VHH binders against Endo-1,4-beta-xylanase 2 (XYN2). Designs and how they scored, part 4

Target 1, 142 residues: Endo-1,4-beta-xylanase 2 (XYN2), of Arabidopsis thaliana (Mouse-ear cress) (o80596r5to146)
Amino acid sequence: NIVMNGDFFAGIEPWYPNGCEAFVVSSDPFSSEVMSADSSSGGYVVVTNRKETWQGLEQDITTRVASGMNYTVSTCVGVSGPFNESAEVLSTVRLEHEDSPTEYLCIGKTYASRDKWVDLEGTFSISNMPDRVVLYLEGPAP
Short names: E, the ipSAE of ESMFold2; O, the ipSAE of OpenDDE; V2, 0.75 times the mean of E and O plus 0.25 times the DockQ between their complexes.

## First folded at step 1 (VHH)

Design d5 (framework vhh_8h5u_2; at its last look DockQ between E and O 0.01; V2 from the best seeds 0.00; counts 0 for: pae E 18.3 > 2, unsure alone 58.7 < 65, placed apart)
Fold by ESMFold2-Fast, scan of step 1:
Structure d5 (fold): chain B 142 residues (1-142), chain A 121 residues (1-121)
Amino acid sequence: as target 1 above (142 residues)
Amino acid sequence: EVQVVESGGGLVQPGGSLRLSCAASGSTFSTYSYAMGWYRQAPGNQHERVAIISSGGSTNYPDSVKGRFTISRDNAKNTGYLQMNSLKSEDTAVYYCATKYSYEFGRYDYWGQGTQVTVSS
């Protein structure tokens, strides 16, 4: 399972699960107590029931990017389960076209161990605007 | 493996201010802790949360300190801070810094030894 750390106070929107399940954990990390809904403190998202490496959280960023500009994406990720050493986690941008094949840009890669947070950072640019631009996380084979 | 050291405690008058610092050191974990927090324990009171901050800067405060205390962190220095303003006698306590490197409760949690804050005339 992929775990994403961030400001998820109001839920996971604009992120959404693709081919998997996701839920927000909003709790005091030092006591397991659930934090007030009035708090602006974030939480983290746990992604479960993945069947393919590319299934995970996605975000449609089409209206937030423009051709010719450089963008940096940063987040913290972890993995859960019986991993001995490390698991590869990627950030990828897919460019969707209505009349031509989808293009994929692998923009970041890290190695996450069980129950440890690691930085995942990527940089990309788009030459020509497609119909959709989707940012998503890839994880190890299920 | 990871050591957490608090500093900045002391004696201050009611209405005064103090800034606490929390330095975490160690190389076994991620560059940034998942969360850092300040907790306090005073005679006659239960151990209570004072402030929490995530690696991304999101914060959480109980009503008792909201508006008076501000938590912040510097990820590059692995240091957290608690700015305490408008101090009251009720804020007298030993203040503990905590940091964690796992999203699971009780895993990879590290606590300092505490620093005494006394608010008295």
Scores: ipSAE 0.098, ipTM 0.578, lowest interface PAE 4.8, mean pLDDT 75
Fold by ESMFold2, look of step 2:
Structure d5 (fold): chain B 142 residues (1-142), chain A 121 residues (1-121)
Amino acid sequence: as target 1 above (142 residues)
Amino acid sequence: EVQVVESGGGLVQPGGSLRLSCAASGSTFSTYSYAMGWYRQAPGNQHERVAIISSGGSTNYPDSVKGRFTISRDNAKNTGYLQMNSLKSEDTAVYYCATKYSYEFGRYDYWGQGTQVTVSS
């Protein structure tokens, strides 16, 4: 698992929001509309004020990956808002090149709901090392 | 659908200047475009990126043009620019604008048809 702080136990770092707002909730969902699967083993981040599906948390993993290696991504996700059965959440890696357009790898997909945390898992590899590798989470339509 | 159109190319003497424009339609740069770049291709060569600018204004240039070329964008007009100064014969190429967008469940690159820049006496 290549992500740092994938269960958000140590707050938000090195994750950062892209075009949205985010804040850390301790492992106490008592006063929140979001749920944590296990409040004793970590915390979670609430992402708000999204205008587009791609706006969410991301993490620069450039220094932690190399070409020709296989990587596994694993994290837990949930969705808040009006009652509904589930919403699609994606895990995507973008490969930023100085000399060509950005490439996108959709590496994982799951369906999340208000009342439970679900795992989002996927694997990827990189053929040619780009200038920047960014892992990010895409949520449901705002 | 996003459409990208370059303009401003032409014939210029060595040491001269030229300003290229990149007009994008279908969405605003500030809403969906996270990066814009200028590329060039001379016959028989691969595309070379000569400038890139992020939505936040960060820029990058290869050494071959650094200090001579300047990329900028005007998000209110949906337009990007490449100011080319101190032009050399080796700058002769077709110049392309590429815009990078994220919307819906996808990421999209949009390229123009290119504009010819020729530097000769």
Scores: ipSAE 0.000, ipTM 0.100, lowest interface PAE 18.3, mean pLDDT 67
Fold by OpenDDE, look of step 2:
Structure d5 (fold): chain B 142 residues (1-142), chain A 121 residues (1-121)
Amino acid sequence: as target 1 above (142 residues)
Amino acid sequence: EVQVVESGGGLVQPGGSLRLSCAASGSTFSTYSYAMGWYRQAPGNQHERVAIISSGGSTNYPDSVKGRFTISRDNAKNTGYLQMNSLKSEDTAVYYCATKYSYEFGRYDYWGQGTQVTVSS
């Protein structure tokens, strides 16, 4: 797996907020509620105080990707706020180079209604490894 | 389906150390392990989670044991560990290992029988 800690049972790491605030709403994976059902429910991260669409939760995946490989990233996302229509959510891979401009790959797209969870799946491959590879999600305009 | 057995408990003086082990059999950690946690229960008290480790290796501790306890796992040995340092009398409890496995047909929790840890002078 190239994405780590998707359930947030043990905190937010290695995810980190970029230009925003984030906190984990977690449940005990061994709680009675979890044990009583075949539940896929885990914790989730709330991202707040975004100023830009690209600000949000990120994860450095540099050490877990290689050139020439095909990867699939699956996430579950939700959007809240004062909007009535569906909001666009993107999954993006940022390729940072020491001596060249940063590249941005939009790898997946979904639309989320207010206060509903939806799946977001993306795929990507890297031809030449950059110095840093970061996965992050883009949300609607704040 | 999965057997979980704790070991390493015992009597120790305050300030001492213990290392608990949690051996799981029946399924491989590397393939199916989702999470592992250590819980403790003292007589008359609630069940308390003292450590948890995700499949990705992220760990979490309550403030009561943070800096003193360390959870780890060895997938090759299907074994989890709890290193307990600077033990206090209030750490006295039965310690349980909890393991969560994720299979194609569902997720299942397996608990050990518990191991007694007594911290006393």
Scores: ipSAE 0.045, ipTM 0.471, lowest interface PAE 2.9, mean pLDDT 88
ESMFold2 (binder alone), look of step 2: mean pLDDT 76; pTM 0.774

Design d6 (framework vhh_8h5u_2)
Fold by ESMFold2-Fast, scan of step 1:
Structure d6 (fold): chain B 142 residues (1-142), chain A 121 residues (1-121)
Amino acid sequence: as target 1 above (142 residues)
Amino acid sequence: EVQVVESGGGLVQPGGSLRLSCAASGFTFGKYWYAMGWYRQAPGNQHERVAIISTGGSTNYPDSVKGRFTISRDNAKNTGYLQMNSLKSEDTAVYYCAADSRYTGSYLDYWGQGTQVTVSS
């Protein structure tokens, strides 16, 4: 079972931004950028300046998965901005191969609205281990 | 709305050939699919992949069809193709086109209704 830090209470690691910016927001004025499981932080991560729909937070999970096993991923997501429609948010696993095309597994999908957190959950399994396995979150079109 | 429509299926004799087409529409932000693939389902079985092509032109085929099937794509027209040669009775199935686009937030999410291929004398 693989469980994500979905509300980013402990900070952003091991997530990293891909082609965008990310900030940790906390109610604690003395909190650092990396909270390292500091339970007093109560923080979340804001992703901005995305240029493509697939840009967002990523995590390399290659060494944490094995073929033939089922994995569940859970997180909470929200959206912000001057729009009034619900926005689609996805959890996707990218399977990178040295000798064949990259495969994408959309493992979870939810619809989020402004100023509200919603659950995002998905499951996946891998039949043949690729060279790299990356879990990432996708938001609405920029 | 992203739509995928297959065509070109039919009845063919063993050793014959067919060319399947996959027309995609409904893009909001891009003309190019990141990846497009062909899948098939025989009665009682799960879907299996028979061909995939990336935006860069890389292709992959299972051993059962390698050398007989060729996937291709016209990115400017959002149209994919599957050229099937030396058809065998075990190729009989409903063939589906699946497509994704990094610009629309889809990842092989869009499947058509399928086109029947029957290989019989």
Scores: ipSAE 0.000, ipTM 0.092, lowest interface PAE 16.9, mean pLDDT 66

Design d7 (framework vhh_8h5u_2)
Fold by ESMFold2-Fast, scan of step 1:
Structure d7 (fold): chain B 142 residues (1-142), chain A 123 residues (1-123)
Amino acid sequence: as target 1 above (142 residues)
Amino acid sequence: EVQVVESGGGLVQPGGSLRLSCAASGRTISSYTYAMGWYRQAPGNQHERVAIITSGGTTNYPDSVKGRFTISRDNAKNTGYLQMNSLKSEDTAVYYCAAHPLDYWGSSEYDYWGQGTQVTVSS
């Protein structure tokens, strides 16, 4: 499963699971030692029950982007469970149009390993504003 | 769902030519953000890369096919092509197309792979 580290004090909103389940936990999934952490820490999100590689956390960013501007997305991701080797994790932007096919832009890629956090960063720009812009995380094959 | 579909394979005599096509469909993959590559595997041999074209149009070929094979792409159609000239019996293989996110072609398990198309060069 994919785990995402970030500011989740109020839950996962504005992120939402698509075709899977997600929950917030306060403890580090990659802890190698007992940690004495503040209970008000930001936590991380665990994504489970994915059935397709493109299922995961999504966020509608339509109102936060404009055509002609460059945007950088960054987060920390990991993989939990019985993975023995590195797994690729992608960040993708979906551009939805009223009268034309949906477009998909892969904007970031990293290789996540069990028991550690890695950076996932990407950049994108939009030449013509679509009806919706959705940022989402793609994980390993289920 | 994303599909990568090859076409254009067949039987050809030594010295002949074939043009393979690779179409990406389903979730629309912008050719501006993906590299496309052609790979082959002959019976009893390991797979090998035969051509790469990046989102920016940069191409790369191994010495075994350099000068005989040409990779190209049509960005408007999300389609890649492999023009194979001066074919030899040792070019006989199943040819696979792949789309490589972020112009990275390595051992990524999340590359989009086609099912392959047979190319046979025989007299």
Scores: ipSAE 0.000, ipTM 0.088, lowest interface PAE 19.6, mean pLDDT 67

Design d8 (framework vhh_8h5u_2; at its last look DockQ between E and O 0.01; V2 from the best seeds 0.00; counts 0 for: pae E 16.2 > 2, unsure alone 55.7 < 65, placed apart)
Fold by OpenDDE, look of step 2:
Structure d8 (fold): chain B 142 residues (1-142), chain A 124 residues (1-124)
Amino acid sequence: as target 1 above (142 residues)
Amino acid sequence: EVQVVESGGGLVQPGGSLRLSCAASGFTLSSYEYYMGWYRQAPGNQHERVAIIYSGGSTNYPDSVKGRFTISRDNAKNTGYLQMNSLKSEDTAVYYCAKGRTIYYDSSGPFDYWGQGTQVTVSS
């Protein structure tokens, strides 16, 4: 599996926030209204205080991917806010090179309605390995 | 035990002001792992988040209340506040204090706990 710690049981690592705040949330026994996801099996991460759509939780997957292979990434995402329309959420793989411009691969897209969980699945392959491969999700405009 | 108790609601004329309070217990509002928000629900409408304050103190408001509402907290009292100015008839609703415990992307997230609410009525 190229994506580690999907349930956040042991904390946020190796995920990390980029340009935002993020924290792990476990089940709350005092919750009066708990948002549940069909594809979720563990804790949650709140990503907030974003200023850009591309800011959010990301994970370095460099050591777990190889050139010429096909990968599928599945995540469960949710968005909330005063909006009545669905919000777009993207799954993106960032390819960082030491001596060339960074590349961005949009590998998946979904539309999340307010206060509902949705699955986001993406696929990608890398022809030439970069120096760093990072998976992150792009949310709606803050 | 987690608990939030709203107060400060009431009847006010258009253009008036109210200050809502949210007394939190069982958790610390200022803790990094929490964000606090105010939601409202008018009859026949869905819940609408009208304000949020994050652990770092950043705030966010929808356009419907921006410039009129201000969310804040007193860490020492473990109490949240919603200052509502220039109130309009459309602001009439039950207002709830809430904290979040779910995954979301953005400046507006779901919540996992809310209080009993306090009625705010704006009428001439």
Scores: ipSAE 0.000, ipTM 0.213, lowest interface PAE 12.5, mean pLDDT 84
Fold by ESMFold2, look of step 2:
Structure d8 (fold): chain B 142 residues (1-142), chain A 124 residues (1-124)
Amino acid sequence: as target 1 above (142 residues)
Amino acid sequence: EVQVVESGGGLVQPGGSLRLSCAASGFTLSSYEYYMGWYRQAPGNQHERVAIIYSGGSTNYPDSVKGRFTISRDNAKNTGYLQMNSLKSEDTAVYYCAKGRTIYYDSSGPFDYWGQGTQVTVSS
């Protein structure tokens, strides 16, 4: 698994929000106003104020990947709120080139329901190393 | 125009095997720019991923089917397969082949092409 802190046991680092806001929630059964039904987790990050599906947590992995290698990504995701349906969550790699259009590679997809944590797994490889490689999570429509 | 056709479903007893096929046609893009995957949906449930194979040949399976299901692809025929062994009643569902772009060059994001689906029923 190339993703650092994919289960968020160490808070948010090295993840950071892109075009949205994020904060850390401790698992405290008596203070869980923003908690889903899964209050047994050790800690997690909540992403808010998203305006587009692609806005969410991202992680720059440029220094940890090389061309011609196969990588596995695994993260744990959930959706909270008063919804009756599952939501699509994507794992996407953004390949930024200085002299070419940015490439977007969908490497994983899952459906997350309210009050249920699910694994989001994906695998990818890079044939030509871009200038910057960013892994990010895409959530349901805002 | 992109079309996908699933086949190979049917009724099988627990412990049995089936091989599903996914034939794709009508692509205007390179075949190696697409992933192929198998998803399933039981009545009243959401889609569940059961296998994905990406253009580089890597595969992923959820724990519920790992070790029992094997996805493969014939790139020359743009056809994929799902070998399903040691089938359980919990595997009863409509199985869909999905084919989507694994590399895209604009902001439209990934997209999936779904077929009609093929029913798999595991019943003693």
Scores: ipSAE 0.000, ipTM 0.156, lowest interface PAE 16.2, mean pLDDT 67
Fold by ESMFold2-Fast, scan of step 1:
Structure d8 (fold): chain B 142 residues (1-142), chain A 124 residues (1-124)
Amino acid sequence: as target 1 above (142 residues)
Amino acid sequence: EVQVVESGGGLVQPGGSLRLSCAASGFTLSSYEYYMGWYRQAPGNQHERVAIIYSGGSTNYPDSVKGRFTISRDNAKNTGYLQMNSLKSEDTAVYYCAKGRTIYYDSSGPFDYWGQGTQVTVSS
């Protein structure tokens, strides 16, 4: 499973699962020290039932980017389950065109061990705006 | 106008505790586009990340403060906190509250420092 830190207390939007399942896990639903349980309620997303390395959370960022500018993506990821070696987790940008093949830009890469949070950071730029720009995470598959 | 107001710094003895506050206005700390953090800067060096809290409530700390510092926020009050326990002389620095961005233009960097910072001095 791939795990991602973020604002998931209201659901996973704007992220959506592609070829897999995703659900929100509360960080500390039993914590008596939370000053405001409702407003501080949140969690992380657990991604399950992945069959391929490229299946995972995606976000359509077409309206958030413009050609000719450099962007950096930063997030925090982890993996769950026993691993003998570090698991590779990637951030990838998919550029979808109506009249040409889809392009894939691997923009960031990290190695995560079981239940350990690690930073995932990557940079990219788009020379000519495609019809759709999708950011997604890749990770280990069965 | 986007701004934050840090408070709670001061002089404390080794082993003591302090609680820093970060009151935010002009934006919402719970937005999915951002994560909030505390950073510190000792004289003559770059900013060091001390604690991050993501909009969903998950937290991350460097080993130097893990187990001693706790970051939290009250989304209804739009206020962030840093609880600092078991303070050491090495924790002496100016502490800043900052917003991190999940996607940003390279030249702007991953975070904004909106406050003036608050001085923490750990000394006998």
Scores: ipSAE 0.012, ipTM 0.356, lowest interface PAE 8.4, mean pLDDT 69
ESMFold2 (binder alone), look of step 2: mean pLDDT 73; pTM 0.749

Design d9 (framework vhh_8h5u_2)
Fold by ESMFold2-Fast, scan of step 1:
Structure d9 (fold): chain B 142 residues (1-142), chain A 121 residues (1-121)
Amino acid sequence: as target 1 above (142 residues)
Amino acid sequence: EVQVVESGGGLVQPGGSLRLSCAASGSISSYRGYAMGWYRQAPGNQHERVAIINSGGSTNYPDSVKGRFTISRDNAKNTGYLQMNSLKSEDTAVYYCAVDWTLYSKGYDYWGQGTQVTVSS
């Protein structure tokens, strides 16, 4: 299971699960109305029931990027469950074209463990705008 | 690495008080929104929850200790506390501190080694 830390108090949108399940955990699971008073205001997302390494949360970023520009994306990730070793987690951008095969850009890689949240950062640029640009996480096999 | 260490246990007479401390150290400073809880286990029995506190200070207690026990925390020191008042012989147990991203003991769950509390005259 992949765990993402971020601003998810309004649900997971614009993220959506692909071939898996996702749910938001607030800092107080007994009260969904209590906002975190510390540095995290939105809680975190737990991704479960993944069957393939590429299944996880996705986000359509087509309207937020332009050709010829450099972009940096970052998030915080971890792994949960009965897992004691470091696991590889990737951030990947999928470029979907109307008339050409889909392209995949692996833009960042880190090793997540149960010991702490780790930063996952990546940079990319697009030479020619595709029809869709989708950011997603890849993780270890379940 | 995350380490959880309890202290403050001991022997008290019925009606007495104890304050337990829980120090979390290591990579815990990289965590965001973690919760702290106290659990107890009498010899030969399964453990039970006695108090939970989230990073924002919200608390929850079972009826068996409500009004007698108070959980608190100092986020700057990564330390939790359990103030135990009006102790009864039934409170005799090993008390464990847990650090967890969930109050249901699911996901990341780090436990201390326990501290003995004995209530006896």
Scores: ipSAE 0.000, ipTM 0.100, lowest interface PAE 19.6, mean pLDDT 67

Design e1 (framework vhh_8fcz_2; at its last look DockQ between E and O 0.01; V2 from the best seeds 0.00; counts 0 for: pae E 14.4 > 2, placed apart)
Fold by ESMFold2, look of step 2:
Structure e1 (fold): chain B 142 residues (1-142), chain A 121 residues (1-121)
Amino acid sequence: as target 1 above (142 residues)
Amino acid sequence: QVQLVESGGGLVQPGGSLRLSCAASGFTFSSYAMNWVRQPPGKGLEWVSGISGSGGSTTYADSVEGRFTIIRDNDKKMVYLQMTSLKTEDTAVYYCAKDWRYGSSPYFDYEGQGTQVTVSS
């Protein structure tokens, strides 16, 4: 698993929010929007104020990947709020090129519900090494 | 292939305790959430408890919170359900299930054959 802090045992780092807000909580099991956390250490990250499905937590993995290698991503996610149905959560890698359009790899998908944690897992490989590789989580429609 | 084998069920009086076990094989155990679900006589499946792949997060149905504890051992590829203060309403076949994906209705990729728990005075 190439994801640093995929269970959020050490707070939020190296994850950071993109187009949304995120904070670490010690005990509240659920709040609005997509969550990804374990609670064994007493903490998890809550993501709020998303405007689009692709807005969530990101992690720059450029220095940890190489072309031609196969990688596994694994993390634990949950959702909160007034959902009456499952919520789609995606793990996506974007490949940023200085001289080409950004490429997107959807590498994992799961459906999460209120008050339940599920694992999100996927694999990927890179054929042509880009300038920047970013792994991020996408949540349900805001 | 994925295999889940439940054990530890039995007959117990109200207020009693019981520990269920589930042995898992055929998949990368630590990468998947595990759940306990139950089917009371003549009724549909009811979610009981879940635990994350790392074991760091647990959740419980309201009806069992404070009485049941879910535990996993990733080295032995086992998940357990420690049940205390059992009630007649807890009578059911209990299943171990890999993953929990569909929030408006319970959905599981795989279930074991189940273990019977009977709480009777």
Scores: ipSAE 0.000, ipTM 0.152, lowest interface PAE 14.4, mean pLDDT 69
Fold by OpenDDE, look of step 2:
Structure e1 (fold): chain B 142 residues (1-142), chain A 121 residues (1-121)
Amino acid sequence: as target 1 above (142 residues)
Amino acid sequence: QVQLVESGGGLVQPGGSLRLSCAASGFTFSSYAMNWVRQPPGKGLEWVSGISGSGGSTTYADSVEGRFTIIRDNDKKMVYLQMTSLKTEDTAVYYCAKDWRYGSSPYFDYEGQGTQVTVSS
């Protein structure tokens, strides 16, 4: 499994918030903006105070992926807030290079309605290993 | 010391074109990938485009793909951003960045003062 701590029982690590706030919740669902969780877990992370769609919870998966392999990433996502319509949620793998441009792989897409959990599944393969591989979710505009 | 000086910004109408320039000095230019990033009014820093040291590889944000072109001249130590089909949402201060990693926002350190691009009818 390339994604660690999907149930968040041990806290938020190795997940980290990028340009936002994030905290673990063990019970009451959908208290704030963007929710992320493993579909088989009882805990979830709330992401708030995002300024950009690409900001949110990230995880460095560099040491757990290899070139030429096929991976599947499954997450359960939810959106909360003043949404009257379904919101698009993306799963993206960012490939960072020291001396070359960063690459972005949109590996999955789903549409989430307010206060409902939705499965988001993505697949990807890396041809050449970059210096850093990061998984993150893109949510609706703040 | 590293210096990056952006220029070429201005006011354009939607659908118009604009070419930004970045003059680089103080480092081995061809050894580093270069990027354009932008900061829209009231928003955080957003990555726009990147080009490898040799210029052989380019990448773009989804929002600008097909409309913007990044080019570099290693002899002149210049990076350019050709913008076409400009939209109002492209309005921002644009910065040239030597060693930017997407996801480092909002704590990215850029060296230049940026150049203002305003798209308005």
Scores: ipSAE 0.015, ipTM 0.281, lowest interface PAE 8.2, mean pLDDT 84
Fold by ESMFold2-Fast, scan of step 1:
Structure e1 (fold): chain B 142 residues (1-142), chain A 121 residues (1-121)
Amino acid sequence: as target 1 above (142 residues)
Amino acid sequence: QVQLVESGGGLVQPGGSLRLSCAASGFTFSSYAMNWVRQPPGKGLEWVSGISGSGGSTTYADSVEGRFTIIRDNDKKMVYLQMTSLKTEDTAVYYCAKDWRYGSSPYFDYEGQGTQVTVSS
């Protein structure tokens, strides 16, 4: 399973699960003896019950992007559960058209392991706006 | 059988330009996103750039943003990587990669034989 680190203290919106379940886990600064607190310790999201690699958190970004502009997507991801140390995690943009096939762009790729957060970063641009633009995370095969 | 044949690599000076080509065959070219990935000497694979099947959308790694341009010609079944302002750290074997998608999101399922790019003064 994939785990996304971030400031989720107010819930997961605008992210939503697709074909899986997701929930927010609160950070607990009192469980740590460290004298400094992280700004991004507001919580993280755990994704469970995935059946396919492409099932995970999605976000509709159609109204938040414009043609001809460059966009950078950045997040911190990890994986949980017993498995090999290396697991592939992707950030992907799905372009939905009413009158042509859906297109998929892999915009970022990293290898995550348990007990470690890794950066997942990528950039993209769209020259002609599709009907819908969806950003989502993909994890290792179940 | 799916085949990807890269070409256009070579030795260039820092600040120079080079255009890589990838000739695709054995699949419905316009139905798949195409990517360029590279492997610097002694390092792992690094994704460089991607382009949607229609050519309407592109994406780039931060390290090449603004310097590289990915384009495709679906009639000729070609994908290109136009590289400008080359740096010594761009030295790598460059591979053309097809995303796999049938009931799944894309990921890199095939890399061609590669083409060597060396940037040296």
Scores: ipSAE 0.000, ipTM 0.262, lowest interface PAE 11.3, mean pLDDT 70
ESMFold2 (binder alone), look of step 2: mean pLDDT 81; pTM 0.818

